# VH-VL binders against q9vpl3: the designs that were tried, part 30

Target 1, 224 residues: q9vpl3
Amino acid sequence: RGKINIQRPKAPHYERARVVAVTQPKYPELPKAKSCFKTRAERTQQQQENPYNEIIAREVRNWLDHSRLVAFFHLSSITADDIFRVRVQLHKQNLHLKSYGSKIIEQAVKNTRYEAIVPLFHSNHCIVFSPDPEKTAALLRIVRRVPQMVLLGGIVEETMLSRNQLVAYAQMPGLHAVQAQLVQTLSQAPGHLIQQLQAHQNSFVQVLDVHAKNQMNEETPKST

## First folded at step 11 (VH-VL)

Design B53
Fold by OpenDDE, last read:
Structure B53 (fold): chain C 224 residues (1-224), chain A 122 residues (1-122), chain B 107 residues (1-107)
Amino acid sequence: as target 1 above (224 residues)
Amino acid sequence: EVQLLESGGVLVQPGGSLRLSCAASGFTFNNYAMTWVRQAPGKGLEWVSSISWSGSNTYFADSVKGRFTISRDNSKNTLYLQMNSLKGEDTAVYYCARDRFDSDYGLYMDVWGQGTLVTVSS
Amino acid sequence: DIQMTQSPSSLSASVGDSITITCRASQSISSYLNWYQQKPGKAPNLLIYGASSLQSGVPSRFSGSGSGTDFTLTIRTLQPEDFATYYCQQGWEYPRTFGPGTVVDFR
């Protein structure tokens, strides 16, 4: 009696096969579980149709229209209470701390000169707006005490600055001081130029004098 | 003292052009967006145009779109309104105003000039 | 565009009276409503911004309230200098739009 191979059962007799084929419960295709994962297209469409995003994007654009200083920060495990404290401190300096979704930022800056900032917003982030770029130093002073806020970069006078550049900017003297320094530097430049020009002329004259003296000495016959 | 002073308002013929100026003093001009608002004789206030602090973004009322241009010179603390193809309906006192924005309060104008009268008549 | 309306168009009052002006927006503008005062032959002055915030230098007798579509300006004790035209303005979006104005005159 041949060992019934339970792993590879012999094909049933054709009559049995027919019965089995007819009696196979047609299980309705399980409704493809609408993958809770909306396709990127569906997500994009839903995002486009969300009037809320446009409203908030408009807010961002308004901030940009009124802010000469924009700073971007990463938020690392910061509590709402900590954020509130920082917000209050910043507000005292006319610095406005805001947080927006990455998609909102993308929508707000799309087709603008600021489109390059979008990659900065892949994680938890906040933005500080100010009409006064001179407040950069104050901003950095405040956030230095908040380790959960990591400076990523910023926009000053419509110019994108890296973290390091923004720090450097904050350390710069005020515009008037810089102007004063520039004027001082420029005022010294002509003097140096004149000195260099005169030095060359003087050197040339000296060489000529030496040459002339040598010629005179050669022309004086040793009257033996 | 914070002050805005409009100038350039004159009598002009229909189809003519005019440039208005607004001189700002007493504040850091380039920290603020600016706006033009006009008022026809005996009528209410009508927004005309706004410009961002940098001048990069401009906004216009439909009634003036394509005819008017707003600009600013931050080095001179001056706001401008170039008005082309002027019509009788453009006759108004034109005010410049300093814009403010906060997400808590929206857009508002906290400082206004005294206005300059533009008359468009044949 | 957001249409702004005001009520009443005009009102007569006496010194010392309390008056209320209403402003309505055609759609919700949150709290982004401003009130301006204009005296004859003068430029408008900001009174209230953000529906209820009093502009610096403005007397406390002025107050604003409301959100969404309906807003009110209240003057509690009308002074002689308060006889003017009052305008509401939405600060929600461009185009910026004003109400038609409310004239407050002497009774």
Scores: ipSAE 0.892, ipTM 0.963, lowest interface PAE 0.4, mean pLDDT 88
Fold by OpenDDE, look of step 11:
Order: sequence, then structure tokens, then C-alpha cells
Structure B53 (fold): chain C 224 residues (1-224), chain A 122 residues (1-122), chain B 107 residues (1-107)
Amino acid sequence: as target 1 above (224 residues)
Amino acid sequence: EVQLLESGGVLVQPGGSLRLSCAASGFTFNNYAMTWVRQAPGKGLEWVSSISWSGSNTYFADSVKGRFTISRDNSKNTLYLQMNSLKGEDTAVYYCARDRFDSDYGLYMDVWGQGTLVTVSS
Amino acid sequence: DIQMTQSPSSLSASVGDSITITCRASQSISSYLNWYQQKPGKAPNLLIYGASSLQSGVPSRFSGSGSGTDFTLTIRTLQPEDFATYYCQQGWEYPRTFGPGTVVDFR
């Protein structure tokens, strides 16, 4: 009995081959895994409907509604321990360190005046919130000791500031101090200012006096 | 001392308008969002409206939406509630409150005024 | 909108008693629940914020607990000045909503 060549089976009889060909189950072509063709747009749309993102976006909006100071930082190779230490230090100053995903930020600030901040969140980042803009100096002092936190910019009293502008802002004396200085300067304004302001009036009075004197002299009839 | 003082509550006819004021003292007013809460006689507390620290964002209860407006003047440390098209159901003591927020604690009101009574009656 | 409920609607207790008030939210609000005390003819006062944080100046006999949908306010060793109505309020989202209140009266 000849060794059945399992590698090259003899072609079946023509009739059998026909039957086999007709009875071969036509397996429906597995739908080409639609998964590979999810367009970037479809992926983005599915991500937009995450109820979790909405909840966190709400949190961000709440922070913005209650914060006069918002600072943006890039995080470079910072450890969880370092972040924790910084967070504690900031918290002592009523500064709140938070981290959110870029999509969440985008959703939170969509159709708002803060939409311009979205590009800042393409990398590892964190945000510091504070109700008190006077804490800007304290914030910068704390983060100066943390080289892994790089200041990108911020929002102070609804105004977007660059890094340099924020640093400059922190160096400015408080509004009240400036006002006090102004008042002091104005109060010390040398008597010269008052003199200058009155100079025209005084000159006018002098001219009038001269005129009056001249008229009186003309009316004195030379009693010849 | 931290204090909120409401004023402007009076008797008004249905369909009338009224403006309430809340004067803040003892704290930096513009550091805080603010809220109006009302209480009908013998009833519970009802949130009416909230405003962000800057005034840029405002929130309203459905019962007052389109009729009430909330505003603030940070230079005067004053919160306002403009009430238009007043109804009998708007009769209540109106409280102003200072808002706080933290992601750990949520939204809460830590300082309240004594309230001002608004009566809407024919 | 998140609906808030409280139980009981009223309770009578004696000085020195410990009482518990329950608040329930229609959906999860994490720990974002606040408790207010209102005395007759007075404005509400904040007692507890964030479910369990005691407001400054509030006596330690007041305590809050809970998360998600179920919350409790406990007053240990009830004092005469604790006669009041207590309200829970969710701080999770707008609109802000209050419970109906719990009246605490003395026997």
C-alpha cells in the first residue's frame, strides 16, 4: 500500500473535485477590521463624548471662576515626590497645583477668552491656581527652587501674561503700595506746582491792576 | 470683620422690577465668586444665581433664568441682583453669600448676609 | 439636576443627646457636600464643607461623613444653641441644590 504522500495529495477524481469545489464553505470575508481605519476624526469624536472629561472640564472652569491668578508650568523629568513637596509648599500659600490633560483643558476653555492657552498643554504640564494675585511673588519664589518646573506664562486678572510679564508683575509693588506712593508724591509736590497753577491767575490780576491804575491817572484832571 | 449686607428688599407688584444690593466688607471682594440664595417664607433654601470673581461667568436657576441678572462692581465691593418680571413665587428672603471652591471640597458658601425680604403681591 | 433628600424631616432630642441627620443625592457627588445650620429668623451658617471638613469656629461636636450619594451629619452632646434647621447642599455642579432641611427641636 503506497505511502500516502501527505505533502502532495493526489488530485481527487474529477467528479469528487467538482463536489468539493461546490461544497466548500464560502466563509464571508472577515470584515476588514474597521478598527484600523478609524479616521483621526472618529477617534477624536469618541474622545469628546467621555463623560469623565466633562466632569473634569467643569472642575477646571470652577477653578477659573475662582482664580485671579493662573500660572502654567512645563514639567521636566520631575518625580512624584518632588511634585508632592512642591504641592505642599504651594498649598501653604493658598496656591493650588493641578494637572489636567490637554483635551480636558481644551474642552474647559472652548469658546472662552482663554482658548489661546491650549497650545501650552501639548507636553507634560501643570497649572497653579490662586484667588489672590498678590501671591504671584510667593509662587515664583517657591518654584525657583524647583528647576523641573518651567514657567510658561499665566493669567492675572483675566489678562494673559508671558513668562517675562509674569515675572515683572511679581516684582511690582502691590496696587495699594503704588497708590500710597503716588499720594505721597502728589502731597510732596513742591509749592511750585501750585505757583505754576496760579501763575496765570496772578498775572491776570496784575494786568488788571495796572489797567485800573492807568485809568485812574487819566481821569485825574490836571487842574491847571 | 467679614460681613455681607443685603439691601433693596421691598414690596413690589407682580410684573415689577427690583434691584438688590449686597455690600461686602472685611475681605478682598474681588478674590471671590458670589452667590444669591433665597428662602420663601416657611420654606427651604433655593439657589438663585452665582457670578465669577470677574463677573465674566454667570449661572442661574431655571426658575429665574431670563428674568434675573447678576452683576458686581468690584470697585465698590458690591454684588447686585436685578430682578425683572417678578412673580408671587419670587417672594422670599434673599441672601448673598461668598463662594469658595476647591477640587477637594467642591463649591461651598462660607459667609452669608442677613438677607433682605422681597415681597411680590398685588 | 441633582435632587437632594434629607431624613428625618424633623426630630426631637434632649440636651446631651447625640443625633444623626442623613442626606442623599440622586447621583454621586463624590465628597462635595456641605451642611448649613439655620436658626429661626437668622441666616444660614456653614458647618461642614466637603462632606467632613469642619468650618472654622464650629464646635467639634459637629461632624460630617459620607461619600457618593449618602451623607450624614452628627451632633454629639446636643446643646441648647443647636436648636435649628439643618440643610445639606451639593457642591458638585450647577444648579446648586439644597436638601429640604431637617428641623431639630428640643423635648
Scores: ipSAE 0.873, ipTM 0.950, lowest interface PAE 0.5, mean pLDDT 88

Design C85
Fold by ESMFold2, look of step 13:
Structure C85 (fold): chain C 224 residues (1-224), chain A 120 residues (1-120), chain B 112 residues (1-112)
Amino acid sequence: as target 1 above (224 residues)
Amino acid sequence: EVQLVQSGAEVKKPGESLKISCKGSGYSFTHYWIGWVRQMPGKGLEWMGIIYPSDSYTRYSPSFQGQVTISADKSITTAYLQWSSLKASDTAMYYCARLDYGEYFGFDYWGQGTLVTVSS
Amino acid sequence: DIVMTQTPLSSPVTLGQPASISCRSSQSLVHSYGNTYLSWLQQRPGQPPRLLIYKISNRFSGVPDRFSGSGAGTDFTLKISRVEAEDVGVYYCMQATQFPYTFGGGTKVEIK
């Protein structure tokens, strides 16, 4: 014959297996020397958070800090097509459906005012963020048809609400209720009227600013 | 509609500085990451780095650390890629792309690209 | 760095026939929390890349259902059930499980 193709047999593969077998540790639970001689500084450095998880946690913090509505859901098994359809419906209402790992959420809210939400994320979950708390009704309407998403509660204007409180909030009147409260307040004592008008004026200005901005967006659509 | 619009093509000489731009619209610019990707002529895609416009936090690929600067100006919804001293090997197409870790975990929208040509 | 290896490098396909693109990673792409952050991009001639598939198998907005993704761990596949003329271009897999983000070398799909 002639030429021998030594590369066909993976001799280093078989030799590696023999070497690995001989050098395998006898104590599978714990390498003795490695555990016994770690310093306190090395343990502290090894307890540092994964840098990749911190990058994702930064995004979570930003969404929490800039969302006036946050809703938490338990998420049962759901198809990719079903969750995509829900995400599209929510996005049309400026509602942003997101899913992050539980450890990332724990890292994001550690030592913050939102640390109390951590127990909600010990199971499979998802979160909906929005800058507009008036969209709570639209959110609940959309997810009502998605039995895989079970409302746990939420945050509205930096106040934590239970499931029932969030549902009740969604049914509260909007701009018309503020206007009706102004009429009702005008029939009361003058000093109390001034305080009520200042509070309603701030809320009313915020609603008018959103309304004017929405009208501008509708007059110049970028969609085809 | 989410849109990333990049600045126009550039022709430069070695040693010159350059800053190219990527303007985002149709979404909350500060809530999403912007990444930069290089494509050399006839080659594949290379990730250069990423920025979070809310606080300008940046991460660079080790291959590009110290060779470019990524920045953003959230007041005009614009991200930037810049060189202090261009080399002929910097001739490539440069893309910006949007990234979200909570929805898609990938670059969902891309700019049209900026061709940078460095020759003497 | 996670190396992403695509095969084939070129895939000439008869119009209307299926195409299949393989992507292998040098390490598992499963994140600590069980998700696999593997996406597929399409780059048509003279155009920027476009997201097709995210998280292995989810079609992005506006992507036709003839595109599908599958796989687990280190082995992933993009399938086009019947290739149309508009599907000509280069396809890339990409991992976003850890930095640096890395792309496969690309697979050129063309009509023969």
Scores: ipSAE 0.660, ipTM 0.845, lowest interface PAE 1.5, mean pLDDT 79
Fold by OpenDDE, look of step 13:
Structure C85 (fold): chain C 224 residues (1-224), chain A 120 residues (1-120), chain B 112 residues (1-112)
Amino acid sequence: as target 1 above (224 residues)
Amino acid sequence: EVQLVQSGAEVKKPGESLKISCKGSGYSFTHYWIGWVRQMPGKGLEWMGIIYPSDSYTRYSPSFQGQVTISADKSITTAYLQWSSLKASDTAMYYCARLDYGEYFGFDYWGQGTLVTVSS
Amino acid sequence: DIVMTQTPLSSPVTLGQPASISCRSSQSLVHSYGNTYLSWLQQRPGQPPRLLIYKISNRFSGVPDRFSGSGAGTDFTLKISRVEAEDVGVYYCMQATQFPYTFGGGTKVEIK
């Protein structure tokens, strides 16, 4: 009597298989909750004008108006834990990571100078706000460690910047540093000028001295 | 560190007016909503209303609409809850809390509470 | 108004044992934006409420990992994997999906 392999039961006879297939209770396919298959985009489109949106839009507008640095990021498959970690790091630098719905953003920026940012919010996104534009370098440093955050662009001192422009901006010495360098350069200029002026004077004196020495040598009668 | 510091306990009589305060510090006061929550003795939490300090936009719970006034002074980073005429039924602990719609959609930081006692 | 119903009213728990609190809403808490704005708050005796969980399952800063939130739609659960002495207090669920914001009735967690 062949050991019935309970781990790999022999396929039932075709007749039995047919009977089993026909007698299997057809469980009504649970209506695929239309909500499970609605793309995030479709879910976002059906966002009825909720009075709540106005409240949130007000907040968004306020952040935009009071921020000197705004950076827009695409989020690619980032976990809640990862976002939290990034948020903590950013917060330590007085950088504020916020996430709003695309419709809220649209409502917030409608008929404002920020209307041009709307196309950036077609997918999962987040915004980082800062009152300090000098934190751009810090922001980029932090985000570099987070591959799930893709920089799309930003606003610095009321100027819209592309991704590349924002990166370039972060690499520039801060305004204060540049000013300090300028002051230093300007402070050195008089010194250099004085040196140059003194050099000419010194050279002139040397030439005069040589001339005087030569004249003295010429006036020394060769005592024959 | 984000802190909300509320004014001290109040003992009042029915019919008196009262204004309690909530001072925010350690964050940008104008960027976050402030809410007020009532907790009657031995009872649960009740949402009263919220204010956006930047422009003093206010929303009230229907149960508290017309019963209290929520205000803010952004210059001193302070929110207020006030009654024109107190009732014995107003005896409760009152909490202010910060609300963030950009991340938590909830009250993330709370004041220590202000106990208001209204007795005859 | 959305009514939030918490069960149980009281949860006596032995130290080191798990605790579970349920919160049911009278309506779906799914916002039009797809998010569910359910939060859990802890209020220790003599203290103000503290945020534990936001958006169903996200732990707030400084909250121990023994706290976890789950649920969807109208049914939500807060779990404490191992109850500690400091976890004694009243826990509230809160919905912020619709005005007015509403709280559950609270669940008192006590140590047996």
Scores: ipSAE 0.597, ipTM 0.805, lowest interface PAE 0.8, mean pLDDT 87

Design C89
Fold by ESMFold2, look of step 12:
Structure C89 (fold): chain C 224 residues (1-224), chain A 120 residues (1-120), chain B 112 residues (1-112)
Amino acid sequence: as target 1 above (224 residues)
Amino acid sequence: EVQLVQSGAEVKKPGESLKISCKGSGYSFSHYWIGWVRQMPGKGLEWMGIIYPSDSYTRYSPSFQGQVTISADKSITTAYLQWSSLKASDTAMYYCARLDYGDYFGFDYWGQGTLVTVSS
Amino acid sequence: DIVMTQTPLSSPVTLGQPASISCRSSQSLVHSYGNTYLSWLQQRPGQPPRLLIYKISNRFSGVPDRFSGSGAGTDFTLKISRVEAEDVGVYYCMQATQFPYTFGGGTKVEIK
């Protein structure tokens, strides 16, 4: 392949020695982090230069904006049939299993408080979205049978939770909320005690019915 | 359970306007893209464009840009395809189909189709 | 635009015999995140299209195991191991790796 010889400097003794000295790696190497930490203008331009990824990022934002429960998982190798069965089980509980590329997640959460989640998606992953934060316990029950899905953490009611915090949240039964409400009600004047106890009895029965239904649904899931 | 139901067949003259509909049910309508696909008589499938009902963001195939308008009304879970001035070459079957990038199956559910006939 | 070319245009097949449909794209369908968004659709006479295969080789829900997909890069194949009467129709490949989304020209499978 011919090269155009438009302008080429001569190679004197000084220039040969200079070229050798310039090739020495004496000056500091640029940190790899600088390639990851682009300026605001470069990040904005990169986002606008990939319109296909921005289209997908709109879907991610919509799920995030309309989900009161978001759970993040590391995903090991799993067959398409197995993950499809998990997706069906989750869907019956209004839990929506999704996967997106890491750069799409980065675009979706850019300039939001959720930017900190981006490193979670540098490996194989999946996300579960739901409008129903009370379904956290059902989520963890289903995933417990799926060793390929490893919980990393989540978002509940717009608050980021660690793995342990999310597990603790899932273990808070509705009965505890009713019991706390009953304790607070008993602080009222005695003249209203009978009526307040009757109201909380009905709430307690309702919570027991929910627990019974959840136990049956876990073993023999029903349509919602 | 997931269902896309399109409006009925249309017979029109050149120059008339038309708006056909695609109603989604059995899923969270605003979370899924709706695409429109044309099939001319005896021919294959052509992608016309796609809409995200949550914010009405649209993308058109270059072949259809400016020829049709894609819109959606998420309050009634319905997407629309419309022409301001029909041509005889618009005679075709039109399908709507659902798309989700997050678990990506491609166009996984399709409407039954709307036949549009444009003739004098 | 990615051009999707299908062969054959028509595939008359004896019941119980295999059928093979090829789809070639004008450029690679590999998305930058490693997925190849190639789908196969079936359109039975008088019906809308239905999804058979997504991401080259994954069968959609309710699709019999006699359907299989394979391929990479620019060359893709749909196989029906034993054709049944209900398999009559037109089969399309479709790419969604980049806009505009494009379909192959279709392959008509008929019973001899």
Scores: ipSAE 0.559, ipTM 0.799, lowest interface PAE 2.1, mean pLDDT 78
Fold by OpenDDE, look of step 12:
Formats: C-alpha cells, structure tokens, sequence
Structure C89 (fold): chain C 224 residues (1-224), chain A 120 residues (1-120), chain B 112 residues (1-112)
C-alpha cells in the first residue's frame, strides 16, 4: 500500500480539480490587519482632508493657553488600554492626556509662542495638560510606570523645559515650601549673625584675658 | 454619604427615544467615573460604558457602541444613558455605578436601578 | 474580550455552612502595572449590586469578615465562611483589567 505522499499529493483528476477550484470558498481576503496604526501617509492624508482640523487645532491652542503644565511624550508601542489606564490615573491628578496629529499640532502652534514644540511631534506622541504646575511630580510618578511613554520635554509656567529640566523641576520643593524655607533662613540670619558676632567678641575677650593674666604673672616680682 | 439616584421606571414602545438619569451626591461628581451596567431580566450584569464627568470622556463596550449614548452634566452632577430608538431587546434593568480607579478600581457605589420596559 | 466563567451556577447552602464560588478568566487578569483588577459583587434579591471584594482579596467598606477573596492570574475564589440568611443572592465576579469590562455569569447562593 503505497505511502500516501502527503507532501506532494498527486494532482487530482482534471474534473475534480475543476470542482475543487470552483468550490474553493473565496475567503474574503482577511482584511489585511490594518495595522491599528494607519500608516503615516494615511494619517497625513486623512488629516489634510479633515474639515475639522481647524477646530481641533483651536482646541489644542486652547489647552496650551490654559495650561500651566504641558508635557510632551513619545509613545512607543503602547496599547489603547494602557493609554486609557494612564489617562485614568492622570485624571485623578487633574492631568489631561491628549493625542493629536502632528499636522494639527503644527497648525495649532503656527506663528505662536509654541512653535518651537513642532519638532517634538514627528512620531507617535501624546500631550499631558494641567492647570497646576505642582502636579509635575505626580505626572512623572505616573509615567514612570509606563515605559512606553517617554518624556520629551514640556512647558511649565510658559517656559520650555527639557526632559532633564522637568525632572529637576519636579524634585524641587513647591514654591511655597521654598518660600517658607527662604523666610526661615532669613529669619535665622540675624540670629546667626549675632551669634557669630558674639562669638568673635567672646573669643577676643578670652584672648585679652589670657594676655592680661600673662602680663600680671610677669610683673609679680619674685620676692627673693 | 455617596449616593447615586436614578430616574424612575420607564415604559416605552419600540422606536421611541429614551434618556434615563443618574444623579450623584455626597462626593465630588466630576472626579469619579460613572459607568452603566445592563441587566436583562433574569440575566447577569453587562458593562455598557463609562464616562468621566469632568470632560465627558466616554468609553463604550463594543456591544453597546453606537447603540446608546452616555453623557453627563457635571453642573447638576447627573449622568445620562440614552437611546435614539428603543428595541424590545432593550428591556432591562439599568444601573449606574461610580467607578473608583484610585482605590478600588471597581464600581464601589451603585444606583438603585432603572427598569426600562419596551413593549409594543 | 475576557470571558469570566463562574462555578457553580447555583450554590445551595445550609445556614452556618461555608460557601465557595469560583471565577475563572479566559486570560490573565494581571495588568501591566502589576495589579489584578478582579472584584466580587453581591446582588441581593430586588437590590442593586454591591461591591464586596476588590483587587482579589480586599474587602470593601462595611463588608463582613466572613467574606474573603483569593486567587491569582486566571483563577479566583470567593468564600463565605458562615453563610447567613442575608447572604442570599447572586454573586458576580468582574474584571476591570481590560476593556471591555466583563462580568461572570453569576452564582446564585440559596439557603437549603
């Protein structure tokens, strides 16, 4: 009984081949897994044709204008669910995560003080907005848990900051704390000065006393 | 005390529109998510979607996407679930629930439910 | 979608006896952040659902200590150490690790 060559099945008889060819279910081409990520080209084309781009650009501008903290992130292979999770966490801190197309951003910031941010938006990105610059630390804490979000830079109190500068800013004590420390330092300064001045005086007096004692001892004639 | 109070029972015909409400009290309404859950008669719970009242950001279950609209008015601390055209299959109890992602990551407080009956 | 399978469908229990409900997920419920967002809900007859347990094993406020949750990954269990009359109802597990959120089919706890 000849081993059925499963690897090279004999071509079916012509009639059978015809029937098989006709009865082969034309499986609709599996929709090419449209990579959830529209090609940059497709995104760009869609963005150009979107009559709402202007509206969205206005929205972006509005966010920028009303935010005291703006952070820019690169997104590296992050899932929609992860983004949502992050969004939820950010919302708890009154941080608003938004994602806009690069063209929209460009349009939004054209001829504005924000124009310098355009080079940051060449890839998948998101922006976090907050009315409270003190939330920078909270933002960074949340994002640390999301390796897919890479901090690129940001704007704090209308000042553009690099990644490192934002990190440094987040580590700084709040303005009030710094002010309090300053006040404390200033309030202690007179006391320290007085102590230092007194210390010098006391040391001087001690030196003088020692000198006086030494002179007295030299003047005591050894009564032979 | 945290409370969610839903609108009363509704009896509607197929094709009619409906909007039911969920009013939150005893907490900062704008800072907590509200979810809607469907329970068909004698059946289990089905998650429909959630909304963040502060900015009205919504997320729907795929099964309910396009079938219902979830909205909120933070000024009156109320969330809404609405249908443009009811079907008999929409007959169910609908619950709103507060979703706390901070501590519980779950629905911690529930409304009393709104019974929607759609019958010809 | 993550499918949540509860067993048994019905759990007749004698008063004072323990009850155990199982919930199995079709996928791991461990989130990328390391947390497992599994909750247990109780729905008494004619009442809305009530949160009992969150994040596998944490009792919600006001929940008696006779309720306990355990499990990991895909297998979770709700235990009632001593069933009381007020415990009659349907219990649901819920996952919130992935959208859409999904519930188990429910387990009806009844008194024999």
Amino acid sequence: as target 1 above (224 residues)
Amino acid sequence: EVQLVQSGAEVKKPGESLKISCKGSGYSFSHYWIGWVRQMPGKGLEWMGIIYPSDSYTRYSPSFQGQVTISADKSITTAYLQWSSLKASDTAMYYCARLDYGDYFGFDYWGQGTLVTVSS
Amino acid sequence: DIVMTQTPLSSPVTLGQPASISCRSSQSLVHSYGNTYLSWLQQRPGQPPRLLIYKISNRFSGVPDRFSGSGAGTDFTLKISRVEAEDVGVYYCMQATQFPYTFGGGTKVEIK
Scores: ipSAE 0.019, ipTM 0.553, lowest interface PAE 4.6, mean pLDDT 85

Design D92
Fold by OpenDDE, look of step 12:
Structure D92 (fold): chain C 224 residues (1-224), chain A 121 residues (1-121), chain B 111 residues (1-111)
Amino acid sequence: as target 1 above (224 residues)
Amino acid sequence: QVELVQSGAEVKKPGESLKISCKGSGYSFTDYWIGWVRQAPGKGLEWMGIIWPEDSYTRYSPSFQGQVTISADKSISTAYLQWSSLKASDTAMYYCARDEGIYESYYFDYWGQGTLVTVSS
Amino acid sequence: DIALTQPASVSGSPGQSITISCTGTSSDVGGDNYVSWYQQHPGKAPKLMIYEVSNRPSGVSNRFSGSKSGNTASLTISGLQAEDEADYYCSSYTSSSTWYVFGGGTKLTVL
């Protein structure tokens, strides 16, 4: 029995080679998952046509329409745990932290008064919604714990505010306090006006009385 | 009116544990940060740390990290500063203060009256 | 190390205007409008006098004013009175570690 040359196996007899060739399992080329080669355009188009995105976009619009306070934050390397903790704290204050994709936001605000916020969503962002604009200060106190949440701006009472304006708004006395002050100031104004008007009238009457007295004294003929 | 009332003066020996308190009133205790500030005799103010009373989130100065523990009990509107083992160098006046600042603005608008801690052998 | 530097002492006569400086070692210290000033009388707790560089809390005299130029914040006291004799501390937020830093304090003497 000839030493099987393991280093250079003799080519099998033609018939054997034929049988081996026919019996070799043809492994179907794994279909290159078409999904891996989808062009950026195809991926973008598929995302746009996703009915789910429309539903979420509608949700975003609902939040925007029903919120009197909306704050936009950039998220810089924040952990899921940190986000969760902040979310819990915000929730206790009736502040709702949400995160949406940029495309969803674009779809949600397209042809709306909120279209101006689109440029804010080029990176990782979150939005905080509240029905109460008085919670702005509370929001800004809570987010101090998370430096990774960078305030970009917000919407208060349908007005878009810059970062600085939003901070300034939070520092203002509540609307009721300001209104009370205004009413107090306005209520004091009429009193001063009345005093000034009365002072002038009284002065005029005094001058007229003096004039009348002087005229009476001139008409009294010195009866010599 | 907003008020912070601290516990009374303490005289302790080295190695003893201590917990001092700061009770807030006249405002929503859980809506503001509470800070602790140390002032050694004849020295300046030193920030020790700060706590969010709602969930007891705490941040420490690097100099005080691991040296003290700041805690809070929101049910009684009280913040605490505690030592596990006092040192003579811990002799100082300790103030609690409310942080009124928002976002990146940090300032203390209301202060407790201070707690004098004396550690002497 | 992030530090705020204050003069150790400042003096003035009644009626004069004096200024206390607070200089940060880094642009990150006091770079923004985050400087506050505290007054402390002997044996008393500190009192907030100025926040955010130039804002006065309610109840603080208009004689106290704050300003900032570059990395130096200043507290100005106009019409100096005997009651103004106290220690004054500046404070700032530090962006790097989200913590507070106090200046070394300035003793103001009214002469």
Scores: ipSAE 0.802, ipTM 0.898, lowest interface PAE 0.6, mean pLDDT 87
Fold by ESMFold2, look of step 12:
Structure D92 (fold): chain C 224 residues (1-224), chain A 121 residues (1-121), chain B 111 residues (1-111)
Amino acid sequence: as target 1 above (224 residues)
Amino acid sequence: QVELVQSGAEVKKPGESLKISCKGSGYSFTDYWIGWVRQAPGKGLEWMGIIWPEDSYTRYSPSFQGQVTISADKSISTAYLQWSSLKASDTAMYYCARDEGIYESYYFDYWGQGTLVTVSS
Amino acid sequence: DIALTQPASVSGSPGQSITISCTGTSSDVGGDNYVSWYQQHPGKAPKLMIYEVSNRPSGVSNRFSGSKSGNTASLTISGLQAEDEADYYCSSYTSSSTWYVFGGGTKLTVL
C-alpha cells in the first residue's frame, strides 16, 4: 500500500486542527466547523492530485508525439546504481529512459492510435524515447549490459513494431527513410496470417485484438 | 573501413608486467563493445572479456576474472589488456575484436591481427 | 574452458559438401540462442563466416551456410575448395559464463 501514508509521524495542519477541535467541549455547532474545514482540505487535496497527473500525462504525450523512436521494456529488479549507469550511457546517445504509472499512460494515450500500449505498463517497465530512430542499434547495444531490461517492442516513425521487427530495423544499413519503408513493408507481410485468423474469427477474436491493434507483424511474440 | 590494429609481439620473463593495445579506426569507437580472445599455441579460442569503451564497463570470463585487466582510452580509440605479473602459461596469441551484436546477439565481426606474447626465462 | 562440442577434425574431397557440428545445451545453442562461426587459417586472425545461426556477412561465399536443430548448430560448406582448409570455431553465449563461449574447434582437411 505504499501510496497511502496514514501512519505519518506528524499530522498535517488540517489533521492537527481537527484533533484540537475534537478535544473542545461539545456544542451544537462543532460538527459544522469541522465539516467545513474538511471540505476545504478535501478540495485542496483533490486539486493537487489532479494537476499532478495532468502535468505528467502531458509530458508523456509530448515524448510520444516528438519521438521518432520509442522502445518498451519489461524491467525486473535492478540496483539504483546499475540503472543510473545505463541511463547515463543512453543519454549520451540522445536516448531517454523513463518510467510512468499505468494510469498516467492511459491519460496520455487517450483518443490516440497508441491506446494499445497501455497493457504493457501494468507490470514493472521502462520506456526509451528518442528523436533519432537511427539510434535504435546504439540502444540495443547498450542494453546488452542490462539483462533486467527485456525488450517488448517499439514504435518507429509512428509504426508499431514487434520485438523482432525492431531488432531487424536496427540492423538495416542505409538512409533513414529507406529503413523505415523496409520495416513497414515487412510488418505488412502477415496478410496471409490475417486471412487465416479471420476464417476463425469467433475463436480468435483476442488474436485480432492484439495489444498493438494494427497491421504490424501478427506473429506471436516469444513462444516462452 | 573498420580496422583494429594491435601492438607488436612481446617477449617477457615471468613476473613482469605487460600492457598490450588495440586501436580501432574507421568507425565510432565508443558505440561498440570490444572483446579480447586468447589462443594458446596449438589450442583453440578462449574468450577473456569485453569492454564498453565509453565508460569502461567490463565483463570478464570466469576463467580470467582477477587475472587480467581490460581497459580503454576513448580519447585515442584504444582498448588495452594488461597483466600485473606474467606467467609462462600466459604465452599465447591475443586478439581484440569488435562485437557488432545487438540485444542478445553476440558475434565478433572485425578482429585485430593479434599480439603474440611469449613468457619465458 | 567452457567449450561447445565440435568434432576434432573433418575431411572431404574437392567439390563435396561437408558439415561441421556444434553441440551445446538449451542454454547456449538451443532455443532462441544465436550461434556464430569463425574460420581461421594458420597464422591468421579468425574471420566471421556466419552470425545469428544462418546469416552470412558480405564477402562470405554462399557456399557457407549455417543452421540449427535442437541443441546442435551446423556449418555446411558446399563445393569444397582447397582454400577452405582451416580451423572452424562455433561460438555462443551461455548463462554459465558472462557473454561468450567458443567450441573446441574443428580442423577441416581438403583431400
Scores: ipSAE 0.735, ipTM 0.869, lowest interface PAE 1.1, mean pLDDT 79

